# VH-VL binders against Toll/interleukin-1 receptor-like protein (TIR): the designs that were tried, part 21

Target 1, 165 residues: Toll/interleukin-1 receptor-like protein (TIR), of Arabidopsis thaliana (Mouse-ear cress) (q9ssn3)
Amino acid sequence: TKYDVFLSFRGHDTRHNFISFLYKELVRRSIRTFKDDKELENGQRFSPELKSPIEVSRFAVVVVSENYAASSWCLDELVTIMDFEKKGSITVMPIFYGVEPNHVRWQTGVLAEQFKKHASREDPEKVLKWRQALTNFAQLSGDCSGDDDSKLVDKIANEISNKKT
Short names: E, the ipSAE of ESMFold2; O, the ipSAE of OpenDDE; V2, 0.75 times the mean of E and O plus 0.25 times the DockQ between their complexes.

## First folded at step 7 (VH-VL; framework fv_fasinumab)

Design p1 (from n1 with heavy chain D52N, light chain Q89L; at its last look DockQ between E and O 0.05; V2 from the best seeds 0.00; counts 0 for: pae E 15.1 > 2, off the site)
Fold by OpenDDE, look of step 7:
Structure p1 (fold): chain C 165 residues (1-165), chain A 118 residues (1-118), chain B 107 residues (1-107)
Amino acid sequence: as target 1 above (165 residues)
Amino acid sequence: QVQLVQSGAEVKKPGASVKVSCKVSGYTLTELSIHWVRQAPGKGLEWMGGFNPESGKTIYAQKFQGRVTMTEDTSTDTAYMELTSLRSEDTAVYYCATHYGDWYFDYWGQGTLVTVSS
Amino acid sequence: DIQMTQSPSSLSASAGDRVTITCRASQGISNYLGWYQQKPGKAPKRLIYDASSLQSGVPSRFSGSGSGTEFTLTISSLQPEDLASYYCLQYNSYPYTFGQGTKVEIK
């Protein structure tokens, strides 16, 4: 595999805080990490090249933040990740950052409003796939953000390091 | 591809109001943060305001507070910027600009010239 | 408000020259700085984001550096098509603020 970790996240929510710390720690530990800057995919929402890094990664760390599900981009990416997870080709590590796992699982709370918008704009079948991906994703063992992001970063990094060995 | 198409040029009298539209395509308006920037002839760029996805609120530059209103129609994926009590100094090209989730994606409309003259 | 002081206001250089534009922030803005190019009669186009990240599709002759309060845009070898005005933008905090701009002319 080319990468140990693929990071999935909503840039505005976490790129300059939690993700930056996580990425730095992973790199420090010589964990090969793909962090999409989205520049390569500028204007190309469904680029197959986005799937390529996922295909060649051992782990997908998916950080679902408040606005993650508001983005069709993120949701499409999640669907892809979960498809590979189902095939057993990648291990998904759920991180619920500032959101309740049950809200993600059942698309309640802020996600309810987000999906109302999606339902009004998107193909019903696509919306259903997104919901299914989130539901399946939320059923996986994961971690929630707390009062100390540094601890969470260390936990994730340690887990990956141990599994990489 | 994200595209922003703005309404056509406007000519207004002092004291009048102008409402510029910005239609979004490629992405849904709910996925984007729309900002407005203007540029007086031969001058630099000036940020007027924009949507803050962190707070879910529109933020206006203090210079325009009370005189500018930025709205969105999600049903038509169109953003609007209305400026009232127009002055000659408001003569400028007005741009809508968008960020997809963050500042890593940015796209600009073609600009709308608003001329304020007596 | 954060003031962005850009220098120089204008410059004239020959093709192949190394060009440097500087932007100074009145307070620390970390790396939340972008550089934009605006050609005559056109909308601005982002060249650099997060102080040093090159926008996709932008020629490698463009580069950005700096953090905190001092930032630099560099064109390693100026090309005729680089005729434009350039602006820095801080997006560390609201209100977002642009530098006053630098007009680059080609001799």
Scores: ipSAE 0.013, ipTM 0.560, lowest interface PAE 8.2, mean pLDDT 89
Fold by ESMFold2, look of step 7:
Order: structure tokens, then C-alpha cells, then sequence
Structure p1 (fold): chain C 165 residues (1-165), chain A 118 residues (1-118), chain B 107 residues (1-107)
């Protein structure tokens, strides 16, 4: 395995606060972490001929925030992550950041409006794959955000450290 | 409705600088990745670089490294492209646009003609 | 840099004709290719993203196909309003690069 953690997130919602702190703490603990930032989308996307970072990671920490599902890039990535989870190739750690797990499971609340936009712009089969990935993701055991991001960061990092052994 | 509105046409002498603005309305600049493309008269499209407000990083095409700066002002939802040491070959229409990989946003400014002549 | 080669550079076709434009990438770009239409005096408009996904509001006569290094834009029944230049764009890696364009004229 090349990475311990593949970190999936929506940069707009979380980049300057939560993700920055989580990434730094994982690196500080010598947890090999791939951070899937929009910088990588702007720089160079991975070729299908190379093993994806998802394929060579032990864990996928997926931070679903208010606008995560507004991004087709994030949703396509989630579909891939959940495909590998189904095959038993990666362990998915859901993080519900500022969003209710049941809203993610059923695509309600703010996600309902986001999926209205998807349905107006995308092939129905693709939108159904996205919905199913979110539903399957939300059925996994995960962590929810609270009032203290530093405690959540520590909890996640501790969980990874414990499972790494 | 999202709109990108650019500043007006400019006429410059060789060696001068130009700063083109791109104001976002109907959405906030902080969610958009603004990229800049130019088109010389009668020629094709040329990507210059792009700014990702979420990451705070800008990537420039190597051809323009050292002459171009792309910045933003989130308080006014305005992106800027400044090109220095202008040459006659920089005569072009300059466009701002949203990131090309985004499935949702395909918005372009109206274009800004920059003419470089003695 | 990834070079994008479009063919043909120009074409002339009658209304109702099927039109095909191709782009070849110098390296594999997966499906990270867009097709853009630019009418005279106007900004470009995206028709196709991710090689084959139709942008919302674009007529269904437009379609895209391909992956890796060879990509095709097809107009199934050319209309008079399709008079434009068409560009492919790869966004697999920086620098992003356009094809040189294909000018489509109506006979």
C-alpha cells in the first residue's frame, strides 16, 4: 500500500480549517496521506494507466460537508471509493461535517436542491449512481462533526492509528 | 444567474502593462476557479492560467511565467489578470471563464480586446 | 505539454448533413476532454464535457465520444445556426491545451 489514507473532501467547505488541520495531524503522526485537493484537478489528473491513489490506500477518509455533493468531481470520486469498498479493497471512514447523515442517506435537506441541479444537467444513470454511492456511504459507521473540530481531528487520527496496527 | 463581466477594451504601447478585470455576479467568487484564455485576431484559443480560490493557488502557462499575475478580490467578487511587458503579439481578446472540469459551471466573460501598437 | 491535433481544420457541409470532427492527444488524457463552440464575435460555449457528457441546454444533435488519445464530436444533422469554430480542450494536465480549431461553414 502506498498510502495509509486517501482524503476525500470538498475544498470550498473545509480546506482552510478542518481539512488543513486533519491533514497536518495525519502527516505529523507519519500517516501516509493523499490529499485530493482541487489543486490536483487543476494540476494533473491521474491517468487510467496508473494505479489510482484510492486503489493503493488502506483507508478512505471521506468528509461529506454541506457542498460535497454539489461537486460532480467529488461524487465521481465517491462512486470509485465505494466500488473499492464493496470489493473489500479499502476501508471507508465516513465523516459527516456540518451535515446530517440521514440527509446524505436520502439526499434530502440541502442535498435535495443539489440533486435537482444534477438531474437537470446529467444523464439519469449517472445521477442514480451518485445517489446510490451516497446512500451506501451513509449506511457505514462514521463520525459526525460537533462544536470542536480539534477533537474530531484527534478522534479520526486516533482511529486510523489504532487500525493501522 | 451567474455572469462574468469584464472591463472594457484597452489600447497599449509596447512595454506597458494591462490589468483586465472579471466581475462575478449571481454567485460568489470563492466557489469558482477563474481561468484566463486569450485569442489573437483570426487565431485559436490559448489557455494562460487559472486561479482556484478554494486552494489559493494559481497555475500559469509557462509561456507567460514572469509576465502574468492573476489575483482576486473576494470583497468585490472580482478576478484580475495583469500582463506586463506587452508586445504586439499580445494583441488579443482576453476571456475569463470558469474551470473547464466543472460539470456545472460553464460561464465566460464577454472578452476584453487588448491592442498593443506603437 | 499535451498537444491536441484537430481535423479537419475547416469543412463545408449542407444543412442536414452529419458532421464529424476529431481530436488526437499526444498523450493519454483519459476522458478529460471538452468540446467548445465559438460563433463569430462571441465567447466560446461548452457543448460536451468529460468527452461524452452533453452540457445542459445543448441540442441533442451534438454528441461526443472517445477516450485516451482519440476523440470525436459529431453533429447528427447540421443546422444553419451551427456555423462556428469548434475547439477541443484537454484538462487532464497543465498546461491545459486547445486544439487549433475547426471552422464549420454551411454550403
Amino acid sequence: as target 1 above (165 residues)
Amino acid sequence: QVQLVQSGAEVKKPGASVKVSCKVSGYTLTELSIHWVRQAPGKGLEWMGGFNPESGKTIYAQKFQGRVTMTEDTSTDTAYMELTSLRSEDTAVYYCATHYGDWYFDYWGQGTLVTVSS
Amino acid sequence: DIQMTQSPSSLSASAGDRVTITCRASQGISNYLGWYQQKPGKAPKRLIYDASSLQSGVPSRFSGSGSGTEFTLTISSLQPEDLASYYCLQYNSYPYTFGQGTKVEIK
Scores: ipSAE 0.000, ipTM 0.488, lowest interface PAE 15.1, mean pLDDT 84
ESMFold2 (binder alone), look of step 7: mean pLDDT 91; pTM 0.929

Design p2 (from n1 with heavy chain Y100W; at its last look DockQ between E and O 0.05; V2 from the best seeds 0.00; counts 0 for: pae E 14.8 > 2, off the site)
Fold by ESMFold2, look of step 7:
Structure p2 (fold): chain C 165 residues (1-165), chain A 118 residues (1-118), chain B 107 residues (1-107)
Amino acid sequence: as target 1 above (165 residues)
Amino acid sequence: QVQLVQSGAEVKKPGASVKVSCKVSGYTLTELSIHWVRQAPGKGLEWMGGFDPESGKTIYAQKFQGRVTMTEDTSTDTAYMELTSLRSEDTAVYYCATHWGDWYFDYWGQGTLVTVSS
Amino acid sequence: DIQMTQSPSSLSASAGDRVTITCRASQGISNYLGWYQQKPGKAPKRLIYDASSLQSGVPSRFSGSGSGTEFTLTISSLQPEDLASYYCQQYNSYPYTFGQGTKVEIK
């Protein structure tokens, strides 16, 4: 595989704090990490039909934060990640950062308002696929924030290192 | 590549309205936050308003409240700014640009010159 | 509304000079400040975001510093292509506001 880790995250929530620390630690440990930036291919995003970093990654670390599900880009990416997880092609590591797992599972709390906006402007079938991806994601074994961010970073990096060996 | 392509220059009489278009290509309009900025000849930049992704609402600068309307057509990936009751001091280059709180996108339209003269 | 005051309004400097432009906010804006360059006849281009972070593709001779109410754009070694007007802009709160601009000329 080309990457050990594919990082999926909402930049506005986490780019300048948690993700910065996590990415730095993964790279420090020589874990080949793809940090999903919007400018990777001439400003174009990967699609399911193109060979994507998700397809060539061993693990997907998905950091769901307060506004992750407000982004259709993040949700489309999650649908793709969960499709590969269902096929057994990638191992998904859920990280619930500042959100309750049951709110992600049922799209309640802040996610309820985000999905009201999605429902007002998107095809109902697409919105349903996004909800299904979040529900399936939230049922996986994962980690929650609430500890020191540096400790959570170490926990995630240790877990990945152990699974590589 | 992501591009913002604006409609062509316009000449208007005082009291008329103008509607400037901003077509997004290479990306989806609904995943961008489009803002409008104008620049009168020889003057600085002036923010007019734009879409606020956190609230999901369009915010207008007080100076233009009641005269400006900003809309989006998601079927054509086109944003619009309409300014009514034009005055000579509305002569300016009008730019559409991406949301300034999002460091990832720094895209500007080429500008649309609107000249208000009798 | 948050007023943004730039200093100086214009300056003239030689190639290779260090140039400093300052921007003061009438209220605290944390680090929610951008610096823009506008060359004649062109749309603005962002140089610096979040007060000190260099935009991708911007030469390293540009740097930003400051927080709260006082901010600085520095050009460490002025080049001929840096002839432009420079604007600070706060995005802490609506309405977003620009400084009045600083015109930089090469002697």
Scores: ipSAE 0.005, ipTM 0.477, lowest interface PAE 14.8, mean pLDDT 84
Fold by OpenDDE, look of step 7:
Structure p2 (fold): chain C 165 residues (1-165), chain A 118 residues (1-118), chain B 107 residues (1-107)
Amino acid sequence: as target 1 above (165 residues)
Amino acid sequence: QVQLVQSGAEVKKPGASVKVSCKVSGYTLTELSIHWVRQAPGKGLEWMGGFDPESGKTIYAQKFQGRVTMTEDTSTDTAYMELTSLRSEDTAVYYCATHWGDWYFDYWGQGTLVTVSS
Amino acid sequence: DIQMTQSPSSLSASAGDRVTITCRASQGISNYLGWYQQKPGKAPKRLIYDASSLQSGVPSRFSGSGSGTEFTLTISSLQPEDLASYYCQQYNSYPYTFGQGTKVEIK
């Protein structure tokens, strides 16, 4: 296994705040972490190259923020992650950052509008796969962001550290 | 590909109960919000109740409260609708239906005819 | 409860005709309105959601418009396969309610 952790996130939402703190802490603890730093990838609908790191990671920390589901790239990545999770090859750690888990599960709230846009642009079958991935993802045990991101970072890092050993 | 397959036609006497099943395939029941709609012969559609994703609760139409019970068996991916104290006016085709979010997508069962007659 | 009044109850038109069906809500429902097509012996099929959004796979001759309390379903060029009953439905609030339906016959 090449990586301990694969970080899945919406760059525009969390790259320069929560994810940067999380990544720094993981690296500080010698946790091998994959983080895509390509800003241009945020607007892309498909990133086949990012699927490879997922396959060789033990954990997937998926940070679903407000605009995570607005990105077809993120959703495709999530589908891949959840496929591996179903096979038992990767452990998914859901992080709901500024979003309600129930909204993610049922694609309501802001996600409803995001999927309306997807439906107008994407293949219906793909959209359904995205929904299924989000629904199953939201049913996993996870954490929600609160008032202190540092506590959440520590919690995630501690969990990974404990499982890595 | 979501598919909803309902149980067969039922003939009941007034005062009896009927339980209609709706088996989900393609997706798991935990991934779907199930609702029930009925249609009397030659008449329009009438919403009976269903799961509300926002509240996480099953909501019943007031007209049927006390007589209708909607349940789910996740182990078999089957939803049920039981209607008690049947009346002739309950003669209708009963549909199970599912949707994503706020009725963005919907799928329907083939319908179950329930005939209530003396 | 929100009452949906649909008109007309029935209509007969020729192939190629422009057909319009109207649905009126007893109170404002924003754009939370859907249109369904139901062919004889079949379950309803969604045509329009959110008042004006065309369901994927539905022919472009179908369109929806309106907001608040007045809504319209339009078939720009009626086809023989469009023989069916059509229903509007509000999902603004519980209980969800349907219009009484419009039976469309083809001459």
Scores: ipSAE 0.511, ipTM 0.818, lowest interface PAE 1.4, mean pLDDT 92
ESMFold2 (binder alone), look of step 7: mean pLDDT 91; pTM 0.928

Design p3 (from n1 with heavy chain T30D D52N; at its last look DockQ between E and O 0.03; V2 from the best seeds 0.00; counts 0 for: pae O 11.8 > 2, off the site)
Fold by OpenDDE, look of step 7:
Structure p3 (fold): chain C 165 residues (1-165), chain A 118 residues (1-118), chain B 107 residues (1-107)
Amino acid sequence: as target 1 above (165 residues)
Amino acid sequence: QVQLVQSGAEVKKPGASVKVSCKVSGYTLDELSIHWVRQAPGKGLEWMGGFNPESGKTIYAQKFQGRVTMTEDTSTDTAYMELTSLRSEDTAVYYCATHYGDWYFDYWGQGTLVTVSS
Amino acid sequence: DIQMTQSPSSLSASAGDRVTITCRASQGISNYLGWYQQKPGKAPKRLIYDASSLQSGVPSRFSGSGSGTEFTLTISSLQPEDLASYYCQQYNSYPYTFGQGTKVEIK
């Protein structure tokens, strides 16, 4: 596999804080990690013929933050990840960052409003797929953010290190 | 094991361009983050630019922006660094190096001497 | 940009001596600092990463310490083969920057 870890996250929520710390720690541990950056336009190196990073990753660390489900791009990515998870080709590691797992599972709380918006703009079948992905995702064993992000980073990194071996 | 093999020494006139190659083996080029560092004779190391795995973008040092271009040919696993508008101050050994893939290892090319003189 | 100030620029010591090289960062770089050894006519070789982690295959006489802005490379017992230039490098943020180097000569 090309990557050990694929990071799925909402950039606006966690790119400059939790994800940056997590990425650095993973890299320091020689864990090959893919981290997308949608904010930059110049100097892209990716080859068009390359497979999706998701397809060539062993683990998918999915950090669901407050606005993760507000992004159709994130949700599409999640659907893809969960499809591969179902096939057994990737191990999904749920991280609930500032959101309650049950809210994600049942699309309640902040997700309820987000999906109201999606329902008004998107194909019903697509919205249903998103919901299913989130529900299945939330049923996986995962971790929640607490009072110390550094501890969570270490926990994730340790778990990946152990599973990688 | 990763190996980086660079192209041979170059002699250029001021104002000319030079393109240095760096062939990768052991890993595929798309698995590595290639960076370029140069060293003027008797001087220290200077980072020129390289691939940023955090963003998936190539970053250039401000000093060389507009004058340097870093490219890759994944079909041949070869990275390139082209420097234009050469000056005498560009006389240096140019290294390709990787800081990604296996973070605990540091792989460098053998260096390419580029001499700029009238 | 983060400036790395390395000292001394050069030193001469005898075999068996304890040698210390320091590197100071203009701002906090946590432990994202590496030390390189460069022998004459050769490419640099990393000795230390993450400020204090010894690179695989590197003799145990080399050690690194420090965090934040002050860092040190120590050779506990200088050997003739240690004749080289040494550089610190921060990889906390782009652009990557190096110290100006320390040339170590053996008496």
Scores: ipSAE 0.005, ipTM 0.546, lowest interface PAE 11.8, mean pLDDT 89
Fold by ESMFold2, look of step 7:
Structure p3 (fold): chain C 165 residues (1-165), chain A 118 residues (1-118), chain B 107 residues (1-107)
Amino acid sequence: as target 1 above (165 residues)
Amino acid sequence: QVQLVQSGAEVKKPGASVKVSCKVSGYTLDELSIHWVRQAPGKGLEWMGGFNPESGKTIYAQKFQGRVTMTEDTSTDTAYMELTSLRSEDTAVYYCATHYGDWYFDYWGQGTLVTVSS
Amino acid sequence: DIQMTQSPSSLSASAGDRVTITCRASQGISNYLGWYQQKPGKAPKRLIYDASSLQSGVPSRFSGSGSGTEFTLTISSLQPEDLASYYCQQYNSYPYTFGQGTKVEIK
């Protein structure tokens, strides 16, 4: 594999806090990490002829935050991640950051309004794939955020380090 | 539904500046990447630049570097494009457009005609 | 810059005709290509994304194909309301670039 970890996250919610801490700790431990920061400064996308970073990663750490599901980009990425998880090709580590896992599973609470917007703009089949990906994702064993992000970062990094051995 | 509503047509003299607004409704501006595309009369589409709210960075096409400024006011969900030192070849319809996660444009404003003439 | 070249620059066809418009990229762009329709006096509307995926609400007579450097938009049975200019756009890399457009007229 080219990467140990593929990081999926909503930059709006998490780039300047939790994800910054997590990425730095993973790098400090020499964990090969692809940070899917959907930054567009250079505007280049990877070629579909090349294996996607998801395909060549051992783990996907997916940080679902309050506005993760508001992003069609994040949802498309999650569908791909969950397709590889279903095939057994990647291990998904769910992180529920500031959201309730059951709200993610059933797209309730804040996610209900986000999905009303999606349903008004998108094909029903696409929205169904997004919902199913979230539901399947929320059924996996994962971690929830608390008041101490550094403890959560350490827990995630320890778990990845242990599974590498 | 997402709508992008632009400010009205403007007539300017060479050397002046213009500032076009683009108000987002049906979605919040902080979830969008707003880009600006212009079209001279009878001509094709030309990308001018765009703001990515996720990175907080604005990228300008080199042709317009130094003459264009793109800003956003998230409190009013309004994006702005200001073009300075106007020339007659800047006569065009200016569109704001947006996308989610990919670089194709899902939604377009109605366009703002800017006419530069003496 | 990746230059996008459309052909033809204009065409006239009868209602019911099959119409094809081609778009050639100066470099490989994989499938990162969209097709837009612009009716007179209106903003462009996306018909197709990722070379071949049809946008919802777009009639099934529109289809796209291609990958790499060669792409085609097909209208299987031209309708009077399809009078418009059509543009391809690559989003493989900055700067975004559009083809010069193809004006479609009904005979």
Scores: ipSAE 0.007, ipTM 0.559, lowest interface PAE 9.3, mean pLDDT 84
ESMFold2 (binder alone), look of step 7: mean pLDDT 90; pTM 0.919

Design p4 (from n1 with heavy chain D102E, light chain S30R; at its last look DockQ between E and O 0.05; V2 from the best seeds 0.00; counts 0 for: pae E 15.5 > 2, off the site)
Fold by ESMFold2, look of step 7:
Structure p4 (fold): chain C 165 residues (1-165), chain A 118 residues (1-118), chain B 107 residues (1-107)
Amino acid sequence: as target 1 above (165 residues)
Amino acid sequence: QVQLVQSGAEVKKPGASVKVSCKVSGYTLTELSIHWVRQAPGKGLEWMGGFDPESGKTIYAQKFQGRVTMTEDTSTDTAYMELTSLRSEDTAVYYCATHYGEWYFDYWGQGTLVTVSS
Amino acid sequence: DIQMTQSPSSLSASAGDRVTITCRASQGIRNYLGWYQQKPGKAPKRLIYDASSLQSGVPSRFSGSGSGTEFTLTISSLQPEDLASYYCQQYNSYPYTFGQGTKVEIK
């Protein structure tokens, strides 16, 4: 595959701290990493003739943070990632950063208000796909943020390194 | 598209029980919150209970506490509502409905008439 | 329990008329109120959610307003296919409760 890791995240929440450290550590370990910063991708069009970076990645590290589900771009990407996960084409590594896994699973807490906005602006079938993707994602074994981001970064990088070999 | 298909009409005697099924298609049952609503003939709608995502538990309306059980069989994507110690006041159409997102119903089953007589 | 008082219990109006149905909650429910249409022999269908948001596919002649304890469903130009019973429902607190319903008939 072209990438070992596809990083999915909300840049607004995590670009300048957790994701920056995670990306640097993965690169330091020679892990081929695609960093999908959707706030920097605004206005960029994806060529239909090229395979998406998701399709050519071994692992998807998906960092669900406070405002991840507020972004339709992030949610569309998650639907695609979870579709490939169901086909067995990619291994998904969930990271719950500053959010409770049960709130992601059931779209409660801060996600409840985010999904009220989505329901008012999007067709119901699309919103259902987004909800299902989050629920399926939250059922996977993953890691939660805690006291020390550097320990979490090391844990993630170690897990990827171990699964590569 | 999500569809909810319920079991057929039933006739029961007082004191018996009934178990109404609600088969989900077009979506995975484990990703939906199923609620049950009944409607007595010529009367309005009455919420009986359903899965509450915030507590992670099934909540039953107090009126039915101790008489109603709501279960799910994920292998067949089928939800069930069982009501025991039936009485004539339980004659109604019973609906299953989804909790589409947070706190309201988008999709409804066709209804199951349960008649309790003699 | 939050009691929902709906009025009128029935009404009869001519095609093209403006029709108003009201719903009162016994305590504040913010905007967590839905309006449902039920045709004879059918399951209810959602028209309005969050007091004023129109469900996709529902004709624009339907509108909802209100917050707190007083809510209104309006049909701006009644059509023959609008013959149905209409229910309000609060989802602010358990148990979820419905109004008693309003039967709408066309003269």
Scores: ipSAE 0.000, ipTM 0.488, lowest interface PAE 15.5, mean pLDDT 84
Fold by OpenDDE, look of step 7:
Structure p4 (fold): chain C 165 residues (1-165), chain A 118 residues (1-118), chain B 107 residues (1-107)
Amino acid sequence: as target 1 above (165 residues)
Amino acid sequence: QVQLVQSGAEVKKPGASVKVSCKVSGYTLTELSIHWVRQAPGKGLEWMGGFDPESGKTIYAQKFQGRVTMTEDTSTDTAYMELTSLRSEDTAVYYCATHYGEWYFDYWGQGTLVTVSS
Amino acid sequence: DIQMTQSPSSLSASAGDRVTITCRASQGIRNYLGWYQQKPGKAPKRLIYDASSLQSGVPSRFSGSGSGTEFTLTISSLQPEDLASYYCQQYNSYPYTFGQGTKVEIK
């Protein structure tokens, strides 16, 4: 595999804080990590000769923040990740960052409003796929953000290190 | 790859309406956020409005509210921008632009020149 | 509305010169700023996003910096093909707004 870890996240929420710390720690530990890079995303998304980073990653760390489900991009990415997870080709590590896992599982709370918006615009089948992905995702063992992001970063990094070996 | 192909140049009289189309390919229209930006001859870029994926609503610049309507036909993957009560000051090249997610992608149509003259 | 004040309005420089364009926001926009290049008769092309991230396919001579209210686009070594107008744009909040633009001419 090309990458050890694929990071899935909503950039506006976590790119310049939690994700930056996590990425730094993973790299420090020589964990090959693909982080959302618009340059790479743009190139790979529209280049049929290149495989999706998801396809060539061992782990997917998915950081679901408050506005993660508001993004069709994130939801499409999650569907893809969960498809590979179902096939056993990637291990998904859920991180609930500032959101309640049950809200994600059942699309309640802020996600209820987000999906009302999606339903008003998106294809019903697509919306259903998104919901199913979130539901399945939230049923996986994961971690929640707390008062100390540093501890969470260390926990994730340690888990990856242990699973990598 | 994402491509945006706009309708051809338009010549209109003051008071008339114009409807510019923007056909999307590579992705479905529902996957993209279409925005419209215009540029008067020799002038800068001016955002007119666009779809906000977070709110799920089309947002219009206040300057054009009541006079502009942005619509989408998902069956043909075509976005439309209609501007009414045209004035000479509306003479400009009108661009459709698309963002995927939160501005991860940025693609532009070739532009549509709309000339408003008596 | 957030006003974007871009400077200079125009500049003329020689090939190989270091060129700097500045953009000031009327209020804090974090790093939600993009830079566009527009060549004559063409649609704008994004060069920089999130204030300092280089767009795919853009030469490394282009760079962006800044945060909050002050931003800079730098061309380390101006090339003839860089003849164009450049615009900053904030996407911190609606309405999205652009700088007035900078026309770059090559001597």
Scores: ipSAE 0.029, ipTM 0.639, lowest interface PAE 3.4, mean pLDDT 90
ESMFold2 (binder alone), look of step 7: mean pLDDT 90; pTM 0.923

